# VH-VL binders against Prolyl 3-hydroxylase 1 (P3H1): the designs that were tried, part 32

Target 1, 115 residues: Prolyl 3-hydroxylase 1 (P3H1), of Gallus gallus (Chicken) (q6jhu8r557to671)
Amino acid sequence: SHLVCRTAIDEKQEGRSDNSHEVHVDNCILNAEALVCVKEPPAYTFRDYSAILYLNGDFEGGAFYFTELDAKTQTAEVQPQCGRAVGFSSGSENPHGVKAVTKGQRCAIALWFTL
Key: E = the ipSAE of ESMFold2; O = the ipSAE of ESMFold2 at other seeds; V2 = 0.75 times the mean of E and O plus 0.25 times the DockQ between their complexes.

## First folded at step 22 (VH-VL; framework fv_ciduvectamig_arm2)

Design Cv6 (from Cu1 with heavy chain H103L; at its last fold request DockQ between E and O 0.58; V2 from the best seeds 0.68)
Fold by ESMFold2, fold request of step 23:
Structure Cv6 (fold): chain C 115 residues (1-115), chain A 127 residues (1-127), chain B 110 residues (1-110)
Amino acid sequence: as target 1 above (115 residues)
Amino acid sequence: QVQLQQSGPRLVRPSQTLSLTCAISGDSVSSYKATWSWIRQSPSRGLEWLGRTYYRSKWYNDYAVSVKSRITVNPDTSRNQFTLQLNSVTPEDTALYYCARDLWYDFGSKPYYFDYWGQGTLVTVSS
Amino acid sequence: QSALTQPASVSGSPGQSITISCTGTSSDVGSYKYVNWYQQHPDKAPKVLLYEVSNRPSGVSSRFSGSKSGNTASLTISGLQAEDQADYHCSSYTSSNTWVFGGGTKLTVL
């Protein structure tokens, strides 16, 4: 489990990148060009299910989104909300990323489960 | 602060085994998200990744095809270090050898980059 | 020789932009997006400039940018400065779950 906080900075700062959290898969290495996800070490192959629990909602941006294996075609989006949880299988069905936080600070707990 | 401190001989004879050690401070060799690599550098070949050791519920190794038949990388958890053994060396194995850490992304299964490097050990293979 | 092909040397004047290429195969640069660039000054270990083609770690100037098309990745240095004189190395994660590096490029600032 990991506590993670991401903060938006409304003022421009040198060296700051405002890129979204890049699309990835939790238990396999995503190859978006070949449209496969390779479940081999050093990947975290033991992760079977993932969850994100949002601790606050007083921010803008930071949407959680799912894609196809191409890491490009968005298939679903979840807006963070205090107390909202997002649960999903850790495998190739669920490539996902996080959009940049544009105002405020987003805090969440990430959890992984082994079955 | 993570620090990687290398040790080992700097002159090795052809056909013998090259052995180097990398001692880790500020992290654990059994870190759940780190991988621990050996990389060498020569003027003619540039940087060459040789192999790695890492812990992911058990110990694993991956080796470059060019050295796979001759290389072993071992962890030593009691001393918090890892070693390189390269067997049957030739003058072509003369290089500056580095150990390095690649810290994988916490939230997803992807590599990052080599963020910490040892000081380098120039190993000469000559008769 | 090296798994990835880079020009042996490039040069530029202060203030100019230069681009260094890194060409591999469909099993490395053309496979995963895990393509990195490192800067190396004399007698120093390499230091990462870019990861995942174009992302900058904290503390790396926005003058460094990267791109990839097919089997070729590119590093662009804009506003060239004397301190940029160094060796530059590309690396790629491979479909065989290994790392490979380019042969390196010596950048001379004129």
Scores: ipSAE 0.705, ipTM 0.875, lowest interface PAE 1.0, mean pLDDT 89
Fold by ESMFold2 at other seeds, fold request of step 23:
Structure Cv6 (fold): chain C 115 residues (1-115), chain A 127 residues (1-127), chain B 110 residues (1-110)
Amino acid sequence: as target 1 above (115 residues)
Amino acid sequence: QVQLQQSGPRLVRPSQTLSLTCAISGDSVSSYKATWSWIRQSPSRGLEWLGRTYYRSKWYNDYAVSVKSRITVNPDTSRNQFTLQLNSVTPEDTALYYCARDLWYDFGSKPYYFDYWGQGTLVTVSS
Amino acid sequence: QSALTQPASVSGSPGQSITISCTGTSSDVGSYKYVNWYQQHPDKAPKVLLYEVSNRPSGVSSRFSGSKSGNTASLTISGLQAEDQADYHCSSYTSSNTWVFGGGTKLTVL
């Protein structure tokens, strides 16, 4: 269980404040140019299912979106709401990203499950 | 705060084994999202990534093709460190050796960059 | 004999913009987007400037920007300052799950 909070200027990860909104896959290394996702270590190959639980809704931006393997063609978008959960398989079928937070702070809990 | 402290000999004779140690504080060698690399630097070749060790439910290694037949990188969980062994060294292995961490993105499977480096160890290989 | 090709040296005057190239192959720079740039001052370890081609970690000046096209990545430094005098290294993650580095570029600020 990982708490994630993103603001207009950074995201929080164990004392690092790098800002990333890039499309990725949870259990394989996405190569968007070659349209493949390489499920090999050091990738988190043990993640089988992912879930995001949103803790607040008093922010702007921060939409969660899915793409095709090209990391460009958006296929779905989920508007965060307090108490909303998003569940999806962690593999190559669900490349996803988060749009920039433009005001306030988006907080969510990320969970991964091993089958 | 993460700190990498290197130790090991500065002079190694040809045909012998170069051995270096990198002690980690502020993180764990078994971190599920870190990888632990050895990188060397010489005037003629610049920076050269040699290999890594990391824990992803079990221990793994990846090595550069150029040294794959001679290199071993091992974790030591009890001392929270990792080591480099480079066998059958020649003067071409003379370089400044660094250990470094690449902390992979927590929320997706991708590498980042080498964010923490050891202080460097200049190893000379000569008779 | 580095895996990625960089010019050995570049120079510029304060206030100018300069660009450093990094050329690899379809198995590295032309593969994943995981191409990084590092700055190294004398007697210090390298410090990351850019990751994933163009992203700046917090604390890195917006004067540093990056791009890539095909098998070539570029680092641009705008508004050149005296403290930019350093060595610059590119790196790329490869399709074989390894890292490779360029030979390095010495930047001289005139």
Scores: ipSAE 0.713, ipTM 0.878, lowest interface PAE 0.9, mean pLDDT 89
ESMFold2, look of step 22: ipSAE 0.658; ipTM 0.865
ESMFold2 (binder alone), look of step 22: mean pLDDT 93; pTM 0.948
ESMFold2 at other seeds, look of step 22: ipSAE 0.663; ipTM 0.874
ESMFold2, fold request of step 23: ipSAE 0.690, 0.703; ipTM 0.865, 0.871
ESMFold2 (binder alone), fold request of step 23: mean pLDDT 93, 93, 93; pTM 0.952, 0.953, 0.952
ESMFold2 at other seeds, fold request of step 23: ipSAE 0.633, 0.637; ipTM 0.857, 0.851

